VH-VL binders against Mediator of RNA polymerase II transcription subunit 18 (MED18). Designs and how they scored, part 31

Target 1, 219 residues: Mediator of RNA polymerase II transcription subunit 18 (MED18), of Arabidopsis thaliana (Mouse-ear cress) (q9sjz6)
Amino acid sequence: MSMECVVQGIIETQHVEALEILLQGLCGVQRERLRVHELCLRSGPNLGVVSSEVRLLCDLDQPEPTWTVKHVGGAMRGAGADQISVLVRNMIESKVSKNALRMFYALGYKLDHELLKVGFAFHFQRTAHISVSVSSVNKMPKVHAIDEAVPVTPGMQIVDVTAPATSENYSEVAAAVSSFCEFLAPLVHLSKPSISTGVVPTAAAAAASLMSDGGGTTL
Key: E = the ipSAE of ESMFold2; O = the ipSAE of OpenDDE; V2 = 0.75 times the mean of E and O plus 0.25 times the DockQ between their complexes.

## First folded at step 12 (VH-VL; framework fv_roconkibart)

Design r1 (from q3 with heavy chain K59R; at its last look DockQ between E and O 0.53; V2 from the best seeds 0.70)
Fold by ESMFold2, look of step 12:
Formats: sequence, structure tokens, C-alpha cells
Structure r1 (fold): chain C 219 residues (1-219), chain A 119 residues (1-119), chain B 112 residues (1-112)
Amino acid sequence: as target 1 above (219 residues)
Amino acid sequence: QVQLVQSGAEVKKPGASVKVSCKASGYTFKSYAMNWMRQAPGQGLEWMGWINTNTGYPRYADKFQGRVTFTLDTSISTAYMELSRLRSDDTAVYYCARDDFWSDYFDYWGQGTLVTVSS
Amino acid sequence: DVVMTQSPLSLPVTLGQPASISCRSSQSLVYSDGNTYLHWYLQKPGQSPQLLIYLVSNRDSGVPDRFSGSGSGTDFTLKISRVEAEDVGVYYCMQSTHVPYTFGQGTKLEIK
């Protein structure tokens, strides 16, 4: 089964440069620019009993925009999540054509919300393949109006750390992610994001939750 | 084919301990949690707790906290339940059952192990 | 702990007739992800329990379609549209929304 480990945190924009320098030193790779239009779709009433989140991602930082579908399933609970410091959830990614939105509407999905994420990322290998992104999350006041995007959390950026896992190895992937995140603690505190049904933007909900908890260390 | 095979029936005196084994086959052991239940004669089912086969972390129902221990031997795909300081009201059939990490229902059960506590 | 209350506790049924078993919980079984972790098991005479229905209404593989589950929140029902001789046994509802996991008292179904 395909899954991912996830932790999130927030950082004030004034400290992002320091975090980037720290990440460069820790990761040993060049940062990549991040500019992604994210369309979150949810299933209609008759698709099934268990809700799922489908995200269509358009990478705008390439000569030709490329599209990816990300099927986000349920998070581990019960024994699987007990005493685990990261969120573990089902996740499948596939490249798709530019017509994917029309296809998902035909299957009964509806657009729940959309976001524009702008920032940078690092992709590197430790015990596991870890991806770190630092981005501003922006909401479109009008459907698909990327040029009119406004920040969801002005003055703050979201730090996402993810790593792919399997049902057989997820505990060691979780440990690798937790170990890495400890080195970021001076600038940002990373923790398990909240789970929810797909009625609220995931990134915006995570940001609001993390901001209420007082987020990472201010320098 | 998925199968959970438990150790045989046991007779114990009050104050003793019992260790029941549950050997799994036909699936990837570390991909499913193991749960333990018991059923006193003529009575209903009672959940005792789980052990995460990936992490090795157990959780026990409060009623059994301090008397029960769950362990694993992942090299032979086997889970164990040890109940100490046995009392006559611990007489029951003990079951292991697996669940996935997501929906937490018990799709396969062991055959049960009768533990009788008497003088 | 969440108390699961089944009704009736004893259910004599004529072959070919419908049967219905109620299960009520002392707390909502809707989890933060929107799912309801309520399951049904059948324990036939002399056997281990076997899964019938998971997540309120989903039949396990190999379970006949004469079995159906329904309900929401705190009130749940297992129905058998036409009882057959092989359906004899004790039926349990179980919740896994809350820790500890808890079972109903059981409903003994018998052919009269």
C-alpha cells in the first residue's frame, strides 16, 4: 500500500532566509523553486461511504506546466497511529493530462477549494527520501484566478516535511522524519497536522491550527 | 490464505501466569495490528488491547493494565499475550484478531485458547 | 468507556422471515475523519467470531447480501432479510471509534 509520513509547522516570513540556509547545510542539495496551483476535489454524495481527497497539482515552475493527481486517503488511526509523532496517510500520485479536472467532474467529484503555493523545496535522501517545502499559501478570491491570489496567512509561511512509506516500513520512515525535524527546532517546530473531512482547505486549516499553537521559534 | 493459530488450552492455579501465542501466516505480519479479546463462559466479548506489529508498541484496556503484557516475535510472525496474577474470573477463551491500521475491524480471528483458572 | 447496548438479547426467528438487531452506543461513533467505526460479528456455535459488516454498512467478502447494516451517530441496525439455518449464533456489534474498543452484549439468534 502507498502512503506518506507528514509533519507541518509555520515560520514567520522574516526568518525564512535563516531556515533556507539551515536546510541547505543539513540537506546538502540545491533548493528548487516551488510554484504550484493546487485544486482540491472531494467526492460527491454517491461515490462512497469513506471520504477521500483528490488534489490536482499544476507545477507552474516549468517551461510547460505539468499536472499531477494526488489521491489522499485516510490517515492511520488506532494501533497504527498510537505513539507516532507524524501523520501517516494513504497517498498515490500519478501524472495526468490537462483535462483531468473535467474527468474528475464526470466521475462525480466537485471542486472544494484551490490554493497557490509559492516558495522553495529541498528533496534529499537520508534513511528515507525526505521532501521539505517552505511556502506562502494563497487563496484565489475568484475560481482559478491565480493572478489575484492573496495570502491565507500573511507574514507566515508553512513548512511541510513529507516522506513516502509503505505499511511495512512506516515506523522507520517516521523515525527518520522526526530525527531530521529535531535539527530545525531552533527556527520551526514541526508536528503532526490535524486530520479533517475535506470541507476546509487542508493547507489553510493546518496553518490556522499551527498558528493557534504558537508555531516555531522566533529568532 | 490468512490464518491465525493459537496455542492450546491451559489450566492454571490462582496467582499464576499464562502466555498465549498467536502465529500468523498468509500475510505480511508487520502490516496489520494484533488485538486480543477474551470471552468468559456464556458471556460476551471483551477487548483487552492491541500491539502494533510495526513499532512493537502495545496498548492495554484499563481493566488489564498492570497484569497483561503483549509481545511479538516478528521473525516467526507470532504475537503473545501474557496475563499474570490470575484469578478465577480470568477463566475465558482468549482470542487474537488482526486489523489493518486504518479501519480497525477484525477480519481474521484465531481459533481461541481456553484458559481455566482453578485450584 | 463507550457502552454498547444490543436489543433484543434473545431472538427466536422463523426460517425465511426477516430479523433485525439494534445496537446503541452511549457516545457518538462518528470519528474526526467523518467515518463511523461500527462493526458487526457473528459467532456461530462452537466457533470464533467472524466479521459480517464493517463501517456500519459494508459487507465482508463472502457475506450473503441478505445481511445489511445501517444507522448513524449512536443508533445502528443489522438486518437479515430472510433467516436461514446457517445464521444461528450470537451477533455482536463493536465500536472502534473510541479506545477502549467495546462490544455489545450479544444477540442470540435461534430458529423456532
Scores: ipSAE 0.672, ipTM 0.855, lowest interface PAE 1.1, mean pLDDT 87
Fold by OpenDDE, look of step 12:
Structure r1 (fold): chain C 219 residues (1-219), chain A 119 residues (1-119), chain B 112 residues (1-112)
Amino acid sequence: as target 1 above (219 residues)
Amino acid sequence: QVQLVQSGAEVKKPGASVKVSCKASGYTFKSYAMNWMRQAPGQGLEWMGWINTNTGYPRYADKFQGRVTFTLDTSISTAYMELSRLRSDDTAVYYCARDDFWSDYFDYWGQGTLVTVSS
Amino acid sequence: DVVMTQSPLSLPVTLGQPASISCRSSQSLVYSDGNTYLHWYLQKPGQSPQLLIYLVSNRDSGVPDRFSGSGSGTDFTLKISRVEAEDVGVYYCMQSTHVPYTFGQGTKLEIK
């Protein structure tokens, strides 16, 4: 089964340059520009017993914008999460056509909210393939009005660390992610992303909460 | 098909230790947690704890902390529960049960192992 | 620890009649993900427990449709629309929202 390990944190904008320099040194690769239009879709009834989300992501930094569908499943809990500092969840992604949104609407999905993420990312390989992104989260005042996007959390950016995993190696991947996060600890606190943990809401979770109207919009 | 096969009945004296095995088959062992429960004669079910079959990390109920140990032999898809300093009130049927890490219900159970503690 | 309280503890039923078992938790079983990790098991005489209902209302594979689970928060119910002879045993509710996992006392269903 396809999975991913995830941790997330928040950093103040004035410290982002320092983090970039640190990441450049740690990762040993050049940063990539990040500009992604993200559509979060929800179905009326949950697909399955465990909560899942469908996300459509458009990379706007390509000569021709490319779309990716990401199905995000539930996170491990209980024995699967105990004493593990990284969130492990089911995740499947695939490149799709620009008409994918229409397909999902036809399947009964609705737009919950949309975001524009702008920033940079590092991709590197050690014991695991780790991706680190630092981005501002922006909302559109009108649906798909990307050029009018405004920050949801001015002065703050989201740091996402992700790594693909399987049902067999997730513990090793999680350990690799945790180890990597120790190097970033002086600049940013990274933890399991959760909307309800109430300790440190992520900018993304906050954005989602602010933008979700519970009813969804049919486009 | 999924099966959990436990070791046979045990008779022990007070102060002794008992080790119960649970051999799993019919599924990927490391993809499911193993939980342990016990049931005293004529009584209800009591959760003792779990072990993550992938990480090896155990979690024990407070009642058994310091007296119970969960271990694994992943090469033969087997989980073990060792209970030490046995008392008469430890007389019970002990069960292993599978947990999928996601929903944390027990969909498959071992047949149970009777442990009798008597002087 | 979360205390699970079942009622009744003894349930004599006539064949073909409906049965209902209540399970109450000392605190909410709603997890941060919005799910409620309340499950029901049946232990038939001389057998290991078997899963009947998971996550409040989902029947496990092979469980007849005469079994149904419902509830929310702290109050849950298992119903049997028409009791059959094979339904004899002890029913347990269990919560896995909070550690430690805890069971109800059990409800013994018998045929009158």
Scores: ipSAE 0.848, ipTM 0.932, lowest interface PAE 0.5, mean pLDDT 92
ESMFold2 (binder alone), look of step 12: mean pLDDT 94; pTM 0.955

Design r2 (from q3 with light chain Y101F; at its last look DockQ between E and O 0.51; V2 from the best seeds 0.67)
Fold by OpenDDE, look of step 12:
Structure r2 (fold): chain C 219 residues (1-219), chain A 119 residues (1-119), chain B 112 residues (1-112)
Amino acid sequence: as target 1 above (219 residues)
Amino acid sequence: QVQLVQSGAEVKKPGASVKVSCKASGYTFKSYAMNWMRQAPGQGLEWMGWINTNTGYPKYADKFQGRVTFTLDTSISTAYMELSRLRSDDTAVYYCARDDFWSDYFDYWGQGTLVTVSS
Amino acid sequence: DVVMTQSPLSLPVTLGQPASISCRSSQSLVYSDGNTYLHWYLQKPGQSPQLLIYLVSNRDSGVPDRFSGSGSGTDFTLKISRVEAEDVGVYYCMQSTHVPFTFGQGTKLEIK
């Protein structure tokens, strides 16, 4: 089963340069520009018994913008989460055509909210394949009005650390992610992302809460 | 098919220890948590704790903290529960049960192991 | 600890008649993800418990449609539309929203 390990934090914009320098040194790779239009879709009834989300992501920095569908499943609980500092969840992604949105609408999905993430990312391989992204979260005043995007949390950026895993190696991957995050601790606190845990909401969670109208929009 | 097979009945004296085994088959052992419950004669079910079959991390109910130990032998897909300093009120049928790390319900149970503690 | 309270504790039923068991929790069983981790088990005489309903209202594989679960927050119900002889046993509700996991006292269903 395809999974991912995830931790997330927030950082003040004034400290982002310091974090970039640190990441450059730690990762040993060049940063990549990040500019992603993200559509978060919800179905009327949840798919299955565990909460899931479908995200359509468009990489706007490609000569030809490409779309990726990401199905995000529920997070492990109980024994699967206890004493593990990293969130482990089901995740499947695939490249799709630009018409994928229409397909999902036809399947009964609705747009919950959309975001524009702008920043940079590092991808490196050690004990696990780890991706680190630092980005501002922006909202559009009108649907798909990317050029008019404005920050949801001015002065703050989100830091995402992700790594692919399986049902068999997630503990090893989680350990690798956790170890890596210790190096970032002086600049950013990273934790399991959650919208409803009562923990300090991440910028992304805050953005999602602000953008979600609860009813979805049919385009 | 999924099966959980437990070790046989045990008779112990007060103060002794008992170790119950639970051998899993028919599924990927490390993909499911193992939980332990017990049931005293004529009584209800009591949760004792779980063990993560991937990490090996156990969690014990407070009532059993310090007396119970969960262990694994992943090479043979077996979980163990050891209860020490046995008392007469530890007389019960002990169960292992599987959960999927996601919803924490128990879809498969062992057949149970009767542990009798008597002088 | 979350206290699970079942009622009734004894349930004599005539074959073919409906049955209903209540389960109440001392606090909400809604988890942060919005799910409610309340489950029902049946322990037939001389057997291990078996899963009947998971996550309030989902029937496990092989469970007849005469069984149904419902409820929200702190109040839950298991219903049997038409009791059959094979339904004899002790029914338990269990919550896994909060650690430690806790069971109800059990409801003994018997045929009159």
Scores: ipSAE 0.845, ipTM 0.929, lowest interface PAE 0.5, mean pLDDT 92
Fold by ESMFold2, look of step 12:
Structure r2 (fold): chain C 219 residues (1-219), chain A 119 residues (1-119), chain B 112 residues (1-112)
Amino acid sequence: as target 1 above (219 residues)
Amino acid sequence: QVQLVQSGAEVKKPGASVKVSCKASGYTFKSYAMNWMRQAPGQGLEWMGWINTNTGYPKYADKFQGRVTFTLDTSISTAYMELSRLRSDDTAVYYCARDDFWSDYFDYWGQGTLVTVSS
Amino acid sequence: DVVMTQSPLSLPVTLGQPASISCRSSQSLVYSDGNTYLHWYLQKPGQSPQLLIYLVSNRDSGVPDRFSGSGSGTDFTLKISRVEAEDVGVYYCMQSTHVPFTFGQGTKLEIK
């Protein structure tokens, strides 16, 4: 089964360049530009016992945009989560065509919100394959109006660290992620996100969520 | 075919220790937590705690803290429960059971190990 | 600790008749993810407990359709539509929403 380990933090925009330099030195790989339109879809009562969440991601940093669907499942709990410093959750990710949005609407999903994430990422291998992204999160004043996007949290950016895992190796992946995040601690504090990761409805709600989940202001 | 096979019955004196083994087969040992329960004669079930087979980290119910230790030998897919400073009210059948890290229900149980504590 | 209360504690039933077992928790068993971690086990005479129902209403593999679970929040029910001889034993509800995990007292089902 497919799952991921996740931690999140926030950083002031004035410190992003220092973090990029640090990451470049730590990761030893070429940074990638990040420009992603993220659509968060939720099912209504019509689809099941509880609503489910799917994220449709459009990579705009391509000559022809590419689409990915990410189905985010439940987070590990009980013995699995005990004394684990990262969030571990079920996650299925697949490449899809631009028709995926229409398909999910036909299945009864509704658009909950959408975001534009702009920044950079590093993808590298340690004990685990780790992805780090640093991005401004922007909202659209009109549906799908990405050209009119405005920052949700002006002056701050989101740092996401993720790594894929399996039920057999997740503690090793979690340890690798935690160990890596300690090198970033002078500039950013990374911790478990809330149960609903990646939803940023307002600047105040986003900041409160990150702070209550152990996100912090480092400097 | 999933199986949990426990060690045989034990007779102990008060103040002694007992170590019960639970050998797993038919599945990936590190992908499921191991839980321990006990059942005194003619009575209901009592949860003693778990051990995460991936991390090796145990958690004990408050009643047993300081007297119980959960350990693993992953090379032979075996979990252990050791209970020390035994007293007569520790006489019970002890069970291991696995759970899936997500939903915390016990889909497979060991056959049980009777531990009798008497003078 | 969450107290789980079963009713009745003793349940004599005529073969082929329905049976119903109630389980009540001292706290809501709805977890932050929206799931309810309430499970049912059967312990047949001289045997280990075996899983019947997980997450309120889901039958484990190989459990006959005559077993069903229902309920919400704090009140839960296990039903057997037609009791068979093999159903004799003690039925336990268990909650795993809260740590420590706790069991009901058990309901002993016997054929009259």
Scores: ipSAE 0.609, ipTM 0.823, lowest interface PAE 1.4, mean pLDDT 87
ESMFold2 (binder alone), look of step 12: mean pLDDT 94; pTM 0.955

Design r3 (from q3 with light chain L55K; at its last fold request DockQ between E and O 0.58; V2 from the best seeds 0.73)
Fold by OpenDDE, fold request of step 14:
Structure r3 (fold): chain C 219 residues (1-219), chain A 119 residues (1-119), chain B 112 residues (1-112)
Amino acid sequence: as target 1 above (219 residues)
Amino acid sequence: QVQLVQSGAEVKKPGASVKVSCKASGYTFKSYAMNWMRQAPGQGLEWMGWINTNTGYPKYADKFQGRVTFTLDTSISTAYMELSRLRSDDTAVYYCARDDFWSDYFDYWGQGTLVTVSS
Amino acid sequence: DVVMTQSPLSLPVTLGQPASISCRSSQSLVYSDGNTYLHWYLQKPGQSPQLLIYKVSNRDSGVPDRFSGSGSGTDFTLKISRVEAEDVGVYYCMQSTHVPYTFGQGTKLEIK
């Protein structure tokens, strides 16, 4: 099963440029634009042993929108989390057609919430393939009203650092991510998502909390 | 098939150390944490701690902190538990058991290793 | 540490009759992810413990459907709808929500 290492943080908008410059230097690759419509879907009955989330992502920064489905599993805990500063979780993704949403609805999934993420990303390969994204998290006042999106956390942006891993190499990947995050520490505190470390919740977590009402909308 | 095979019974004197091995087979060793439990004669189960088979990071129950050491030989899919400064009340069957890092239940157990501490 | 309290500690049962074991925790076993990491093990005489139920109500592979687990928060129950001779042994509840992991005292099921 495919996995990923993840850390997340928040940064004030006024410091984003500094972070971008830093990332440009560290990553050695060009910045990519990020404009993603993210639909978080929930299954009616939680039939899984472990909590999971299905995300449907539409990349809007393409001539033709591209769709990706992500299944995000639960995070490791116990021995899998102790003394590890990076969250390790199951994650699988696949490109899908624009009809994917209808398919999931037919399967009984409901829209829990949707977000529009706008910003930039860096993708680079070192010990691990690391992706860093810096984005504003926006909500739509009306379902799918992307053009009317408003910031969930004005003045703040979310920083996501992710890296693919496996059950066999996640420690190495986690170490790579952790090491990388040390360089970002002066500008942004990165930690395991959804885990309280005494810092403010991540923008994504905040957004999810604000948008999720447990009663998804069926289109 | 998944198997955890532990080393044989040990007889030790007080103050000595014992090292129990747990060899895993039938699965990817580094994909599961290894836990150690013990059971004194006629008593219940006691969790001693775990070791992450990927990182090598151990976690010890407070009761055993400073006296127990978990180690690995990943090349042979083997976990080790060493208990030092043995006392008579350390007499027990010691078990290794795996958990999948997610649900932290023990789906497979070793056969147990009897450690007898006597003068 | 989370104290796990089982009752009864001794459970004599007639073959074919149902059995029920209670397990209470000193604090909630609901983890931050919403899951409850309460598990049940059976240790048959002279054997290693074996997993019966994980996460409150999920039967492990090969576990007969006569076994069922239920509960929430701090109160949990293992039920055997019809006790068979092979069910003899000591049953343990265990929590892995909190570190350190802790076991109940065990419930010895015997045939009358």
Scores: ipSAE 0.868, ipTM 0.948, lowest interface PAE 0.4, mean pLDDT 93
Fold by ESMFold2, fold request of step 14:
Structure r3 (fold): chain C 219 residues (1-219), chain A 119 residues (1-119), chain B 112 residues (1-112)
Amino acid sequence: as target 1 above (219 residues)
Amino acid sequence: QVQLVQSGAEVKKPGASVKVSCKASGYTFKSYAMNWMRQAPGQGLEWMGWINTNTGYPKYADKFQGRVTFTLDTSISTAYMELSRLRSDDTAVYYCARDDFWSDYFDYWGQGTLVTVSS
Amino acid sequence: DVVMTQSPLSLPVTLGQPASISCRSSQSLVYSDGNTYLHWYLQKPGQSPQLLIYKVSNRDSGVPDRFSGSGSGTDFTLKISRVEAEDVGVYYCMQSTHVPYTFGQGTKLEIK
């Protein structure tokens, strides 16, 4: 409850299909479509209420859109983070109704920014529930105009790997995440989200191998 | 109630080693790091290092690297500090203290263990 | 290593009067996450240290509201609005922004 292990990386869009094939083989589960409208809200001026940041996520890949409130808190540091290759952070997440945005505005929150994330995800069980997502991050030219969204980083996609953890078991979860990420290393380098990393030099060769051997040939 | 209980006072000769225990109760042992400090008589506090009770990974202040070892017995919620090749200037009260993995302040301390090194 | 300098080192105070202790660091204590990991402890005579204030200004549970902390960057202050007999002891600031963790020299508070 309330914690997660996180790593992130980037991949060129031209190699995403190869990564999907690799993930399909590694995870052994059906991929899921990912289409999420993210609204970042901040509390208004200090009116005697502690300033905070909240994210509303609307899952658009449902017959009826599903809403989630997410608060990402502080990350482990010091002894907790020492020699741990993943970010461990507090995270609180709850399902909410479609009226949540209106309620937060009534409480004095204001829209800071919004994004549309489009791609796919795999959710599977090993030591912990591991979620892997590969998505394009898009911005809207006009507020809430998701049909007009454009990529923030054209030609690149974000790879996120997350797993829930507790304060008692987080080192085991972190090890499971790190071990899984090693299988992805030829195509993508996963590291703590705040650490800037580039694409890996082996990605083109690895992608070519996967597309010719593991997934079939192009006609 | 959170409590850290340390082993009793020790008298050692130069060149010997000492092992101080710190038994924790009243909380989930693997959810908090254990830190070790010392305080020479009439002097201030000195941080010696930590051990992550979840991973078992220690970190030692450079001054003590190579002479100190931190270990755990998680089955009895106990941390240990062993200091070897003792010198007279190692005479001090040694403290264990827990910190959370997030903000790294010491909210609970052991009662202290006096280690006297004399010929 | 970050050097923590306290002032004064000896602080005689009349019972019921305010007290103020300064702590200065040789480097900024602001961490990359924007937080400042500066803490205050009291060591009463013959006892272990006990936490008073964490992260500059947050009182630990059970600490009287006559204790307050403030400051930023490299300069920090602990204040006691009305000194009581139980406040006698040595006060330490400590930083945990940087490894190794370091303490100030201590400020011995005594009642005159």
Scores: ipSAE 0.693, ipTM 0.860, lowest interface PAE 1.1, mean pLDDT 89
ESMFold2, look of step 12: ipSAE 0.675; ipTM 0.853
ESMFold2 (binder alone), look of step 12: mean pLDDT 94; pTM 0.953
OpenDDE, look of step 12: ipSAE 0.842; ipTM 0.922
ESMFold2, look of step 13: ipSAE 0.644; ipTM 0.835
ESMFold2 (binder alone), look of step 13: mean pLDDT 94; pTM 0.951
OpenDDE, look of step 13: ipSAE 0.844; ipTM 0.927
ESMFold2, fold request of step 14: ipSAE 0.672, 0.667; ipTM 0.853, 0.849
ESMFold2 (binder alone), fold request of step 14: mean pLDDT 94, 94, 94; pTM 0.952, 0.950, 0.951
OpenDDE, fold request of step 14: ipSAE 0.861, 0.846; ipTM 0.941, 0.934

